# VHH binders against UPF0313 protein MJ1155: the designs that were tried, part 8

Target 1, 273 residues: UPF0313 protein MJ1155, of Methanocaldococcus jannaschii (q58555r285to557)
Amino acid sequence: GIVPVQFSVVTHRGCFGGCSFCSILHHQGKVIQNRSERSILKEIRKLLNHEDFKGVIQDIGAPTANMYRMGCKKGLADRCPKNCLYPEPCENLIINHKPLIKLYRKIRDIVGDDVRVYVRSGVRYDLIMYDEEYGEDYIKELSKYHVSGRLKVAPEHISKKVCKAIQKPDGRLFKKFLEKYREIAEKVGGIKEVLPYWLIAHPNCSIKEMIELAEFIHKNNCYSRQVQVFTPTPMTLSTTMYHTGINPITNEKVYVPYTYREKKIQKAICLYR

## First folded at step 20 (VHH)

Design x3 (from u3 with I103Y)
Fold by ESMFold2, look of step 20:
Structure x3 (fold): chain B 273 residues (1-273), chain A 123 residues (1-123)
Amino acid sequence: as target 1 above (273 residues)
Amino acid sequence: EVQLVESGGGLVQPGGSLRLSCAASGFTVSDYYMAWYRQAPGKGRELVAGIYSEGSTSYADSVKGRFTISRDNAKNTLYLQMNSLRPEDTAVYYCAREGDWFYTGPDFGMDVWGQGTLVTVSS
């Protein structure tokens, strides 16, 4: 009647991403808490019998969809002072998409060809790039079967300065991902379109860095209206940088865009087609 | 109370056979992914074999063709048939059940473990 019932299934909780702005840590933690295949498939089977089910599972996901069964093999992420992914992945970090590929295939086997199953949660493209064994197979699975419209990724920015402050890879890795994803998706007849989520007005992001982002977006044809304005939240490194003007990890001064006028200009630059 | 109890370990000569048993109580074995793990002296635990609720099985490369995982649903018991045993198979063998929720870490996703049974392969 008023709003159609939407069906989604959560696969795990937590995020070991270590992004300087991210608040997920203080309500879910860095250690990934997974659901078993048994638990997930049992929920899928019950969902298929729901009277309001109309043949679409909107999301098989989590805060970061592709962290299922990943994380520190020692279980130490909540107590470890090291960033798990920045500047490079920790040697103890499990990065392997095989369990998720297997889960997607089992879901498709259960629901049949007439049911659509999507991953509308965002993925971390750097995990795909770091997974030498199954990263390409994951691209095949996603693009062929589980993308509705465009694949959601969250690079946030591409400038070296801004990405260093965020503690994420810069545009060099993202450009390589775009090329690899599009090539593989084309070969397998999948959805090749990517929807990046951008974060503007983060510490170290001046108008200069936004122009750099706009040029990258144009050159790589990765336009998006998905733009978030940085807002300081309690207990994040980015909030410390916002209020102090100093990156506490590097001890370097950082530029902070405080005024709403600058934030509006940055947004306009980011959205320019 | 949920429990797993292994039996059947012992001393065997190279080339010999053993069958390990894992009696489960407090839950139905066929409803879960069940696995055998082993831990050799000075090494970490490693997966040996697993059986999914629908009955499909998987094996570590080192034991393929020599070991067989199975279950008897009427007895609620998991088995590991070990043939053509080698000195490198010497380890404590554990049966384990996958949890519905579990943290990534050293427990391999298993929420219930048995106490282990020692298998020694030597002449």
Scores: ipSAE 0.500, ipTM 0.812, lowest interface PAE 1.4, mean pLDDT 89
Fold by ESMFold2, last read:
Order: C-alpha cells, then structure tokens, then sequence
Structure x3 (fold): chain B 273 residues (1-273), chain A 123 residues (1-123)
C-alpha cells in the first residue's frame, strides 16, 4: 500500500489564456513568469539523485504546459484589458514552440534513455495551430516522447455559442487540430490518442449545445471521462454571467443552466457512448 | 554583489578586429547563459551572441562567421572576438546574464547587465 513518489518540474507560472471561467489569475497572473533552462536542468539533475526517484518525470509543466517563453512581447499582460487569444491572437503575442522543443531535448539528453519524461499538464491546442513555424514540430516532439497514454487538451466545448461565452475557439479549429495531430503522430510513430477535458453547464450551454457536443465527440472519436460541471467561482467573467444572465463583454443575454437536475442531465449526455 | 564589467571597446577601422571582455564578480559565468547585446545609436538593443552553461553557442545572423563568443572559467570572464568589423557594427556592447526566473517581455530575460563598452567602426 505505499503511494509512489511522483516527480514533476514547473517550467513557468501564469496563463494568458483568457478563459472566462478560469480563476488562475487569483494565484499566478496573466504575465508568464519563466524559469531559465539552467534552473530547470539543475532541478532535473537533483531529482535524478533522489532516493525515491524511479525513472519517471511525471510532468514538465505549468498551468498551461505550452506557454513557456510565450506571452506579450511588450510585457503588458498584467495591465492590458484585451484578451490575448480571443477572438484571435493579439499581434504582440509571442507564440513559438521552439524554446519548449529545445528544452525537452536537453532534458532527454540529461536523463538518458532509461528515464521517461512526460507532459501531463494540458496543452492549448490553439497555440499549436497558431504556430506556423514550430507547431508541427511540437506535435512530433510531444507525440513521440512526452505523452503518457493520451495528450491532454482542454477544448471545454465545441459549440460556437458556448465557446464565445468561454472565449475559446469552437469545434472547427479543434477538429482541424485532431486531424493534424493524429496524422503527424501516426507518421512519426508517436501516441496519437487525445484526451479532451470538457466543461458542461457553462453559461450558454443548454441541452441543445450538449447534444451538439455529444455528436461531435462521436463523429470525431474523442471520447473522454474528463468532464467537469461549471460552478461559479469568485472573480471570473463566467460567474458574472451566471449571476446576471448577461455577457458583460458582448452585452448579450445568456442562457444559464441553474438547476442541479439539468446539470446532471448535461453530464449524462456528455458521457454517453 | 553581482556585477558585470565590460572592457576592450574602442575605435577601429573597417576590416579590423577587437576583443571585448566581460569580467564577472559575485557568480560563476559557466553556471549561466551569458550573452552579448549591442545597441547602435538611435536603435533598440539586440542580441549578438550567447553561450550556454554546457558551452553551446548561438549568433545573430548579422555576425555569424565574424564574431566568436567564448569564456575563460579560470578568470571568470566572457569574451567576444570581433573580426572583419563593419561600420554597421558600431554600437555600445553589453554583457548580460540570464536570470533563473523572468517575465516574458522586453528585458530579454536578463537580470544583470554591464555598463557597456563603445565600439566605433569608422575610417
């Protein structure tokens, strides 16, 4: 019965994702605070010598694993009211996976072939799709070496109406990502399985939108038991929508699934196979 | 006190050579990513060359093949050998150390800078 010791390394703090439901700003902030390669590799060398280390680094990660050295090139995210990614990426946003690819390779060089190194923190698939220069190389690197079982992504939903309220891309981009990821992973002999995290009962998500999601999941073969029910938390835009019935960004009225009964029904629809 | 002090700048004719030195105190240069930046009159600061703790190097395209970054660990000193100098290389050259934590933004991730040394390439 002893719980095995697990080892993880944080690469950065903060998240510029701008999701309406996300409370990460309470604890870490919107500006990406990075660790140097020196600092990360020094920690890696230390954990290799730990008595309890058993050859697996569970996570090279962060709140969003693929934001390392990304963010506003002007350093203004902490005081800028603009969403960095929605409806489209800001012109001042650095989106470049080259630093992560370099870091992963240096870690593998240090730890050797007998140590497995995983990224269990979720990635933002839209950043991969927006990175014209290194997005595909990042898919190759992740799928070949750093996915344990299935790649964790957080699309939350696919309906245009719900994703607008969340301030994330809708299912059209996610479908393109699934196709690209699976194609590239297959070609390089990597792990092609994707594990989406779904958020149900968010403002604008009625039974109709849940049926849309279930149909998308079936058609695109992206089943997941990773389903969370939206619950209002302090200091988020989604919580404002929940209590007012209005999206304060668009001034549009939003549907809010208030009852426990409806939330249970939405969860059942999402989990239907 | 952590400190970087550049030296070796001066006036040189096109085609000439200079070697810049960066003496470090309060830390070991081989433990850090170290870099040379330059700032030409009226322009922003730009990366010239960098050297990682393990010894690998990188160069701006404009200086590849002409400049060499190196270090002497016994002297705790970073160097920039500049050959085949051109008028466009005229700038104040800065030595810098990457911090262990840094925000994404305009500071390039460097937490320690020297005061700079002027290189002027002119007939």
Amino acid sequence: as target 1 above (273 residues)
Amino acid sequence: EVQLVESGGGLVQPGGSLRLSCAASGFTVSDYYMAWYRQAPGKGRELVAGIYSEGSTSYADSVKGRFTISRDNAKNTLYLQMNSLRPEDTAVYYCAREGDWFYTGPDFGMDVWGQGTLVTVSS
Scores: ipSAE 0.514, ipTM 0.809, lowest interface PAE 1.4, mean pLDDT 90

## First folded at step 21 (VHH; from x1 with S30D)

Design aa4
Fold by ESMFold2, look of step 22:
Structure aa4 (fold): chain B 273 residues (1-273), chain A 123 residues (1-123)
Amino acid sequence: as target 1 above (273 residues)
Amino acid sequence: EVQLVESGGGLVQPGGSLRLSCAASGFTVDDYYMAWYRQAPGKGRELVAGIYSEGSTSYADSVKGRFTISRDNAKNTLYLQMNSLRPEDTAVYYCAREGDWFFTGPDFGMDVWGQGTLVTVSS
């Protein structure tokens, strides 16, 4: 028979995440381009009347699902040399999940109890942790209503050396997120399971760092088959590190795993249970 | 042609009241998030009050309990009732409409602005 049509709604474009390996700059830019609530809700109403609609909105999302209406309050992210999130969030960065919480609630009010609305796009867990006002409420909303199976996050790695090269928080913050997310999800009867996406063989990721990741995964029960091997693509900081052996931001030497054999070993370590 | 025209500004003593109007043309006010912003001399624009398409409202902390945003769909007009006015409320007041797509940044996501109406609260 005919495969059901998947219905998804885009809330915004762009990403201010600043990850060294990410090429989102070529596709969408660092300044978040948002849809209005009006535009999104009108699309939701149209979806409900579609003859092929089967009661599931697969994704209310974007490249990073929880950047809706976030970003530099001055609008300068594409022109600013500073990383918006690393090593710490910029003081001009809007980090506030209230608009998303309100949007999700309004969507649920429109579609009713028998329509399922999911966030299948990954979220940035560090934004949740940085949002003191609404981060916990976002976890409640997300885990209770909008996760199908496991919450998708992209920590990439947990080793201090590797995460510094990537320009993301290391495993200390991710561990705190796992604890907070699971505690809150349990409390509200939501889905506690988290699905991390891992990136192996990135600059500074030797076998030692992969063993560190495997130990973290075992200790924190965050197993995942979602593993990507770093590939040096044009116009990224990570590709510069790959070819030069030097981090251009810190001027420090970096280890580069060049061989196919090492990459296979790293993948096996990452997937070991 | 889409436009917004504010009226109702003026000089008012502290403790007084004033009602601002914003006449809309080229679109229907209840189809959009509509808002009032204000700009005091030498300062940036700030949100005062907003009204969503479904009718829910929000207010800046500094005006809660004193200001009321409303609309009259038959007249296609947005209102701001300002009571218990203070010298700190002195500003040019703008009505604005949220765009369907907008960049995060200093324009607050508004794609149509009125020319503004001056409110002066002074002894």
Scores: ipSAE 0.525, ipTM 0.813, lowest interface PAE 1.4, mean pLDDT 89
Fold by OpenDDE, look of step 21:
Structure aa4 (fold): chain B 273 residues (1-273), chain A 123 residues (1-123)
Amino acid sequence: as target 1 above (273 residues)
Amino acid sequence: EVQLVESGGGLVQPGGSLRLSCAASGFTVDDYYMAWYRQAPGKGRELVAGIYSEGSTSYADSVKGRFTISRDNAKNTLYLQMNSLRPEDTAVYYCAREGDWFFTGPDFGMDVWGQGTLVTVSS
């Protein structure tokens, strides 16, 4: 059949997330490369005039939606081996959602009230939590104007052991985010539904940690259907852990679920209701 | 190869008019913010006029109402129509492009410049 035209706009390239399983760092780099507002707005105007435009911009996106105009204030990211976000945000990392909020507002001004502009790329919830000045404003903007069904976020897991292996914050921060997001979305009349991405059978995730995740999902009323089984990909830290059974950063032994049976069980646990 | 080449400069009397051209190669002018700068003797380079990728224009206060920036996509050329010229308009005029990684890779700011064309306003 005929594939409909996709109306999406890229805002930047790169990602400084440093997730252990992700290869984006190797493909696009850790430095955020931003498009000019002029370029983005020009593209928006072109989309509006396209014969197949149906009044919806599908995505204002990037590998991570909310890294626009963020990055190392010292300009060292390209030659710095440090994870910018884990175990805590680097003091040199600029975490400011104001430029992105401004961009969203400018786009809305251009397209008018009859056109919907969605953010469907994944959002780093931790960056929102770390932005004390504009994080809440970003939630207001997203939930009120730019979320269609559910906000895509990628906690991946909540267990301390697994999150240590993935190099992401654990469930404590995610729980705080969920509470804050739902509260703010309710106040502004926005979309409060969240779509968490879950990664199971990752190194350091045994049945015990999987049960922990399932309990968290139930207790916090999380959507559980967006679940993926970890699959090793070339040139990632997680892949190294998978093949060696060792965390190369800490030199600690990690549990690795290798069997198809266990992977299937973990998936079943995650989806169980 | 990306290049900008200015032309149209020369000697003109006060109150006269000139039209500067900037021929672009290696890229399309309407994909970018384009601008005219000028540098007078003993002074720094200053922005004169700009045209945004979507077509809107901006001008320095000193030339507003007298100068007009435009472009012709078919000719891939940027123009500066200068009317009611004054002696203080005497300068080397430069055409420039604002870089954008989406089209040319990582580049921030005005990344391509012409060699400049001299405009002399004198009686």
Scores: ipSAE 0.018, ipTM 0.288, lowest interface PAE 7.0, mean pLDDT 91

## First folded at step 22 (VHH; from x1 with S53N)

Design bb4
Fold by OpenDDE, fold request of step 23:
Structure bb4 (fold): chain B 273 residues (1-273), chain A 123 residues (1-123)
Amino acid sequence: as target 1 above (273 residues)
Amino acid sequence: EVQLVESGGGLVQPGGSLRLSCAASGFTVSDYYMAWYRQAPGKGRELVAGIYNEGSTSYADSVKGRFTISRDNAKNTLYLQMNSLRPEDTAVYYCAREGDWFFTGPDFGMDVWGQGTLVTVSS
C-alpha cells in the first residue's frame, strides 16, 4: 500500500495486481487512476518549500509503485472478473514503465542533487519482467536513484501450489527477476538489496511448501525477515479458501494450515538460518 | 474561462501543407501536456501528436516525419505543422489539454478540448 509518511507523493490510485489475499482491490479497484506529471511536479515543488522538509521525499508511490499509466487499454477493469496478471498478463493490459521512468527523471531534475527521492511502495517485479522494452531501464532507475536500503517486492511465495492460490507467479519468475535486478544494479552502481515480502501459512502452504520456500530463500540469498502469517480478511479470495478449503475458481481442494502450532512452525522455518 | 480554439483547417491537395493553431485561454499551455487529436469520418478519435511541459514531443507513427507539434509560449498557442498531407489525413483535428487526474483506458485523459477544425486533403 501507500506509505503513510509525510513528504510522500502519490502517483496513482488503484491496483490491478489481483492478489488473492489483498483487500486493495475492494477498496480502490483495478482501474488505475493516474495523476498528470504537472500535478505531481506541482506538489513536489510545494513539498520542497515546506518548512519541515528535510531533503527526502519518502515515497513516490501508490498501492503498487510501478503501475503508473498502466492498466486495461479497453477500460474494462471495473467490470472484468479476470485477474489482469494471472496466470499470465492479459493481452489488453498496458505494461510500460517509460512514463514512470520519465516521471522519476523529471522529479530528480526539479529537486536537484541534494534531495533524495525514494520509492518505498512495493514494486511488482513481474511487471518489470513482462516489460521487455523498458523493464530493465526501470531497474536501472530504481536501483541507482530511488531505492533506500532495499527494494520492496512481494513475491509472497515461490511454491507453484501456493502461488496458484495467491494468483501470483511462482518462484521461477522471481528467481529470474532477482538475477536480473542484481546484475543490473551492480552494473549501474545501484542498490542490489531486495526486501521480499513473504506470506506463510496461506492456503495451500503446508510444511512441505514452507520448506520449499525456506530452501529458496537460502539458495538465492533472500532476506527472510519480512514475513507475515496469513490472516483471513473479509472479502478476499484467500479468505474464501480458508473457510471452505476449496479454491472457488478451480474447485480444487486446498490445504489450509489452521492451527496456531503449525503457523508458528512455518514462521520458524522461514526465519531459520 | 478555460478554452481552446482551433483554426487553420481547410482544403488542401495531396502533398500540400497546412498549419493548425490552437489558441488557449484561461491557462498556460506550457504548464500542461497538450495534444492534437483527429477524427476521420466514420472512425474513432486518435492521438496525432503530443507535447510535454518540458517541450518533448511524441507522434503517432502515421504522421512521424510529416507533422510537427510546437507551441509559442508568448502567444499561449499550440501548433500543428502538417506537411506532405495525404487523403487519409482528412479529419477534424482537435486540440486538447491533459487533466490532472485520468484513468488508464480508452479515454484520453484530456479535460479541455477545442471545437475542432476540419482538414480535407483531396485532389
Scores: ipSAE 0.653, ipTM 0.837, lowest interface PAE 0.5, mean pLDDT 94
Fold by OpenDDE, fold request of step 23:
Structure bb4 (fold): chain B 273 residues (1-273), chain A 123 residues (1-123)
Amino acid sequence: as target 1 above (273 residues)
Amino acid sequence: EVQLVESGGGLVQPGGSLRLSCAASGFTVSDYYMAWYRQAPGKGRELVAGIYNEGSTSYADSVKGRFTISRDNAKNTLYLQMNSLRPEDTAVYYCAREGDWFFTGPDFGMDVWGQGTLVTVSS
């Protein structure tokens, strides 16, 4: 989604998500570049004093909002070819939301009760689920204080086949997240609504898988309107699959919806009410 | 020139106390998150204690109740008061500053390090 430019603060650069379709990996890399609390808070204070400030910090964000101070503890990400999160999180990956929670609290402390601080960048729900110690605390903090409207998350799909191609967890984990998030948000009086980003017509996504996604959306009462049709972009794994019809990692054939008609049908299925 | 210089290390008996100092130059200690690390022989570097710019502190579980991190703003110096020292506290102790930008990795986000001071706890 679009991140507002004005009155937004960047917490870090990079992304170790490893999504097959994403080109960010090639631009910013897997290595997380973090800002210190000092530098972030300094910028916040400057924003507060700006004549055009209207009492809202639009985003405390990054390519992925909750990767702050996370990443490879060995510092190998820049020369490591594997996906850090798929099929399971790497043992060397730091997954800890405590620093980010602290940052949010410090920001709220300095801006005061009359200023809203939102997180509008996408959140990796799987990182929350993998953080057994601080994941729930992050949900509490996020839902109660930092969500405007709906929480942005990007499961992209739920089918095992499609998620394998995308290199993300499948619908089982996302379902667990939804349940946990909604429960916790309800308890703390936070925002329960979630905005899941869906990617359709990706390699390995046939009409069958789209029906599976649609059923999931309906069964779990998910918002369905945030949907993108896969479009090949240079230098991505998904693009390779699109052009070759093969998963280059597994050497398995993948289904590829090429026709405009099928893409249109898949989109209609996704948006069906 | 930005630098950190540790001092105060030495030999001490178990149960004894030491106070380490870290003199900073080229920047103001109170503006930054500062920390003490230590590296025991044959082991990796580990965080011992940290102090945020606002003055809040944190400690490793192994040193809680025994060690105290503090700073003197007028002297631009960081301190580590170590009480009830144990043989397992034997290590080279480093003071460090957190950078405004840093990579996630083995350097723990610290961009300036001292040369270290050796603390030996032995009977």
Scores: ipSAE 0.648, ipTM 0.838, lowest interface PAE 0.5, mean pLDDT 94
Fold by OpenDDE, look of step 22:
Structure bb4 (fold): chain B 273 residues (1-273), chain A 123 residues (1-123)
Amino acid sequence: as target 1 above (273 residues)
Amino acid sequence: EVQLVESGGGLVQPGGSLRLSCAASGFTVSDYYMAWYRQAPGKGRELVAGIYNEGSTSYADSVKGRFTISRDNAKNTLYLQMNSLRPEDTAVYYCAREGDWFFTGPDFGMDVWGQGTLVTVSS
């Protein structure tokens, strides 16, 4: 079929997430390159005047939607081997959603009530949780004005063992986020639905860990249909684990599900409802 | 060539007033977010005041109610009116322009800086 014209605005480039399986680090780097508010708003005005504009901005986004004007306050990310977020956020990392909230509000002021502005890029829920001052405000803005259908987030997994390999927070933090998001969304009359992305058959993920994930999904009433099977890609930590059976950072052995049969079973466990 | 040139710094007594100017060339100040920064001896650079292209302003808590950022479009000049000056306001003051694309870091997203002008508040 004919692909409709999509109107999306890029707010920044780069990602300091440091996920073990992700190759974005090698393509765009950890340094966040931001667009000025002026530049973004100028583009928004141009979009509004476009002959094919139908009243919807599909995305105000980036590799990670909520990293706008965040990053290393010392400007060291390009030469720093450290993971900025794992096992805990670096003390030099600026985590502040205020600039992004301000940007959303200005955009809404410009486009008016008849135009919808969505955030369809993935949101780092952990950054929201780490932002004690503006994290909740960001949830209010997203849920009330900028979510279409479901909020896209990527916990990937909840097991401590798997999350250690992926270098993301485990299910404890994600559970807290879900509760907070749903509470705030309900309060402001926003979209409460969340779309979590799940990654299965990653190094350190056995059937045991998948059962743990399935139980979590059930207990917390999570959507489970967005599932990806880990596939090794060049130049990632996860790929190294896959080929060596060892976490090169900790020098610990990791379980690796290699067989097609096990991958199918893990996927079935995740999708079971 | 894009350039910013500060002027108006000097010695002033506590409680006094001073007006800093920042003359821009090579671009129009009203098209950009502009800001004043300052750096006191032995301290890091900090944001003092900012003005957006639409004219809205913001201030650091330490100067709110005392300082006013403004611009003259005809003269393509940025100003900082400083009233009720205090010894802790002593610093080199810089004007700067925010870039359309910038990296998060110690440059605060500003791509053009002036040379700075010294403000000393002392009895």
Scores: ipSAE 0.572, ipTM 0.806, lowest interface PAE 0.6, mean pLDDT 93
Fold by ESMFold2, fold request of step 23:
Parts: structure tokens; sequence; C-alpha cells
Structure bb4 (fold): chain B 273 residues (1-273), chain A 123 residues (1-123)
């Protein structure tokens, strides 16, 4: 039938996240390309006048919603061999949510109290945790005004072995984020619910690691039907691990779940309630 | 086509005042975030003051209460009124316009720069 018109605004392009499975580098690059507030707010004002606008801006978003005006202060990400975030944030990496908080507030001022403005693109929770100055204020802003139902995050997994292969923080940091987010959201009367996106059957993810994830999900009440099965795509480190059985960064042997049956079992474990 | 031209620099004694002008052509100043930057000898460029298209302003801590950014929309000109000048204010002063798209990096998001005007504060 009839496809509803949905209104969204892109704030930036690119991603410096450095995840081993991610192909965004081939499409948008590692250096963040930002829009000015002027450009974004001009588009917001134009869409308010659209005859089909029904009072909801579905997404103020990007590939990673909270990388706006972040990135290498030297502008070298496309030429630098280092991972910007793993195992720890580079000293040259700008991690600061103040520009995004300011942008959200200006959007709300323009659209008024009757218009709902959401962030439906996923956020990197580790950037929030690393931002000592504005991370908590960003949680307040998001949870109070800009979450539709559940905040989308992409931890992918929580096991040390799997997260090392992916080059993302493990479940210790994600647990701290869940606790901080929920506590702050509750205090400001915001939306407490978090929607994790899980990636199963990635190299180093055996049944043992899936049981570990399932236990984490139950203990931390972070169940999600957003479960993706790893698929080897061209030009990623994860695809190299899949085909060789070796992590090319560490030179360690990695377990690879090759069979359809194992992938189905992993999915069943992840979805069990 | 798009240009920024600074003027008003010169020699001033400590405690004195100067008014810098930045004439814009090829675009409307009030449609953009506009800023003054400065570069002291041997140092990198630093933000001095900015004015948003809606008129709000911001200042570096080192100049708050002494400098005022403003604009004249009829003349399409940005100004920096500098009072109570100190020797450490000696620098080349640049006006700049924020681009609608810009890469994170050393350019601060500015897509147009003026050529600069030298301010020297000397006893």
Amino acid sequence: as target 1 above (273 residues)
Amino acid sequence: EVQLVESGGGLVQPGGSLRLSCAASGFTVSDYYMAWYRQAPGKGRELVAGIYNEGSTSYADSVKGRFTISRDNAKNTLYLQMNSLRPEDTAVYYCAREGDWFFTGPDFGMDVWGQGTLVTVSS
C-alpha cells in the first residue's frame, strides 16, 4: 500500500569506529564530514513547511549518531594506520558531545513543543563513557527528549575474545554504561530502555561465547531481537579472519563458526528468554 | 567570488583600542557563523570570538570583557572591537566563515579565510 512520508536529517558522514567487520570506510571514510548548524537548521525549517509533515522528525542521524564534530584533531584518520578507539582512545581524538547537545537544543527551539525530534540512528556508548565532561549531559538530553521507545546501541558482543576480534570494548564497559544510562534517565524522567544490536557467529564466537552473552543479557535485562549473523563481506579484517582462521592483527588462531547449523544454534541461544 | 578582507590593524600602545573590520563579498554575513581567529608569532591559530547567524556570541576566555564581536548587515561587514589591549594580543587577526560541510580537523570547520591584518601592541 501507501508508504508513509518520514522526515529525517543527516548531521554528518563517515565513521572512525574501526570495527573489524565494518565496511563503512568504503562508502563514507574515516574522517568525519560534518554539516554546520546553519545547514541543518535550514533543512529543519524547510521540512516544517512540508504539507506532509505530521509533527515528528524521525531521526537526527548519521552512520553513528554521536560522532558529530568528533574525530582526529589533525584530520589524519584516512592516512593513519592506528585504530582511533581500540584498545583505547587515541590522544588526538576529539570526543566531545557539547556540539551535539547544543544542536539538539537549537532544533527543539525552532520546532517548538508540539514537534517530536528523535535520534533513531545508533549511538556509540563507549564515546559517551569516554566523554568525561559532557557524556552525562548527553545521556540526560537523549533520554529526556530524543529517544523513541529504546535507545539504539551496538555493543555487538560482550565476550573478551569476541570483542578483541571486533576491536570494540567488552561487556565490562557496556555494563557500566547500562547502569549509568538507566540511573540518569530515571532521575530526569527520561526513557530508560536500551536496545542493543548483537552480532553473532563472528570469528572467535563459539557456543561458549554465546552462552556468555545470553547470561549477560539475562543478568542485565538487555534482551533484543536485533540480532545479526556475521556475513563475510569484501575488504574487512573480519572477512580475512573468516577465510584464514587467523587474526591478522594479533597473528593468533581464531575459531570460526562456518556451518549453517551452528549459526542457527547461536541465534537460538541469543534469542532465548 | 567569495572573499573576506580584513582591515583596521596597526600599532597601538598597551591599554589602547582598535576596531577591526572584515568586509565580505559573494555571500551574506548574517547567514553564517562568523569568527575572528588570531595567530601570534610562532604559534597556531586560535579562536578569539564568534557570532552565530541568529546573533548569539562567544569569546575566548583571554578576551572576555575586552573584545566585542559585531556585524553590520547593511554593509555585510564583521567587526572586532578590541579594548584594553595588551602586548600578548599582538597577532595577525583573521576573519573566517564556517562552511556548510567540513571535515573534522585542523581548519576548525572554516571554509573561507581572510588574508589577515596585523595588530601590534607595544610600549
Scores: ipSAE 0.520, ipTM 0.812, lowest interface PAE 1.4, mean pLDDT 90

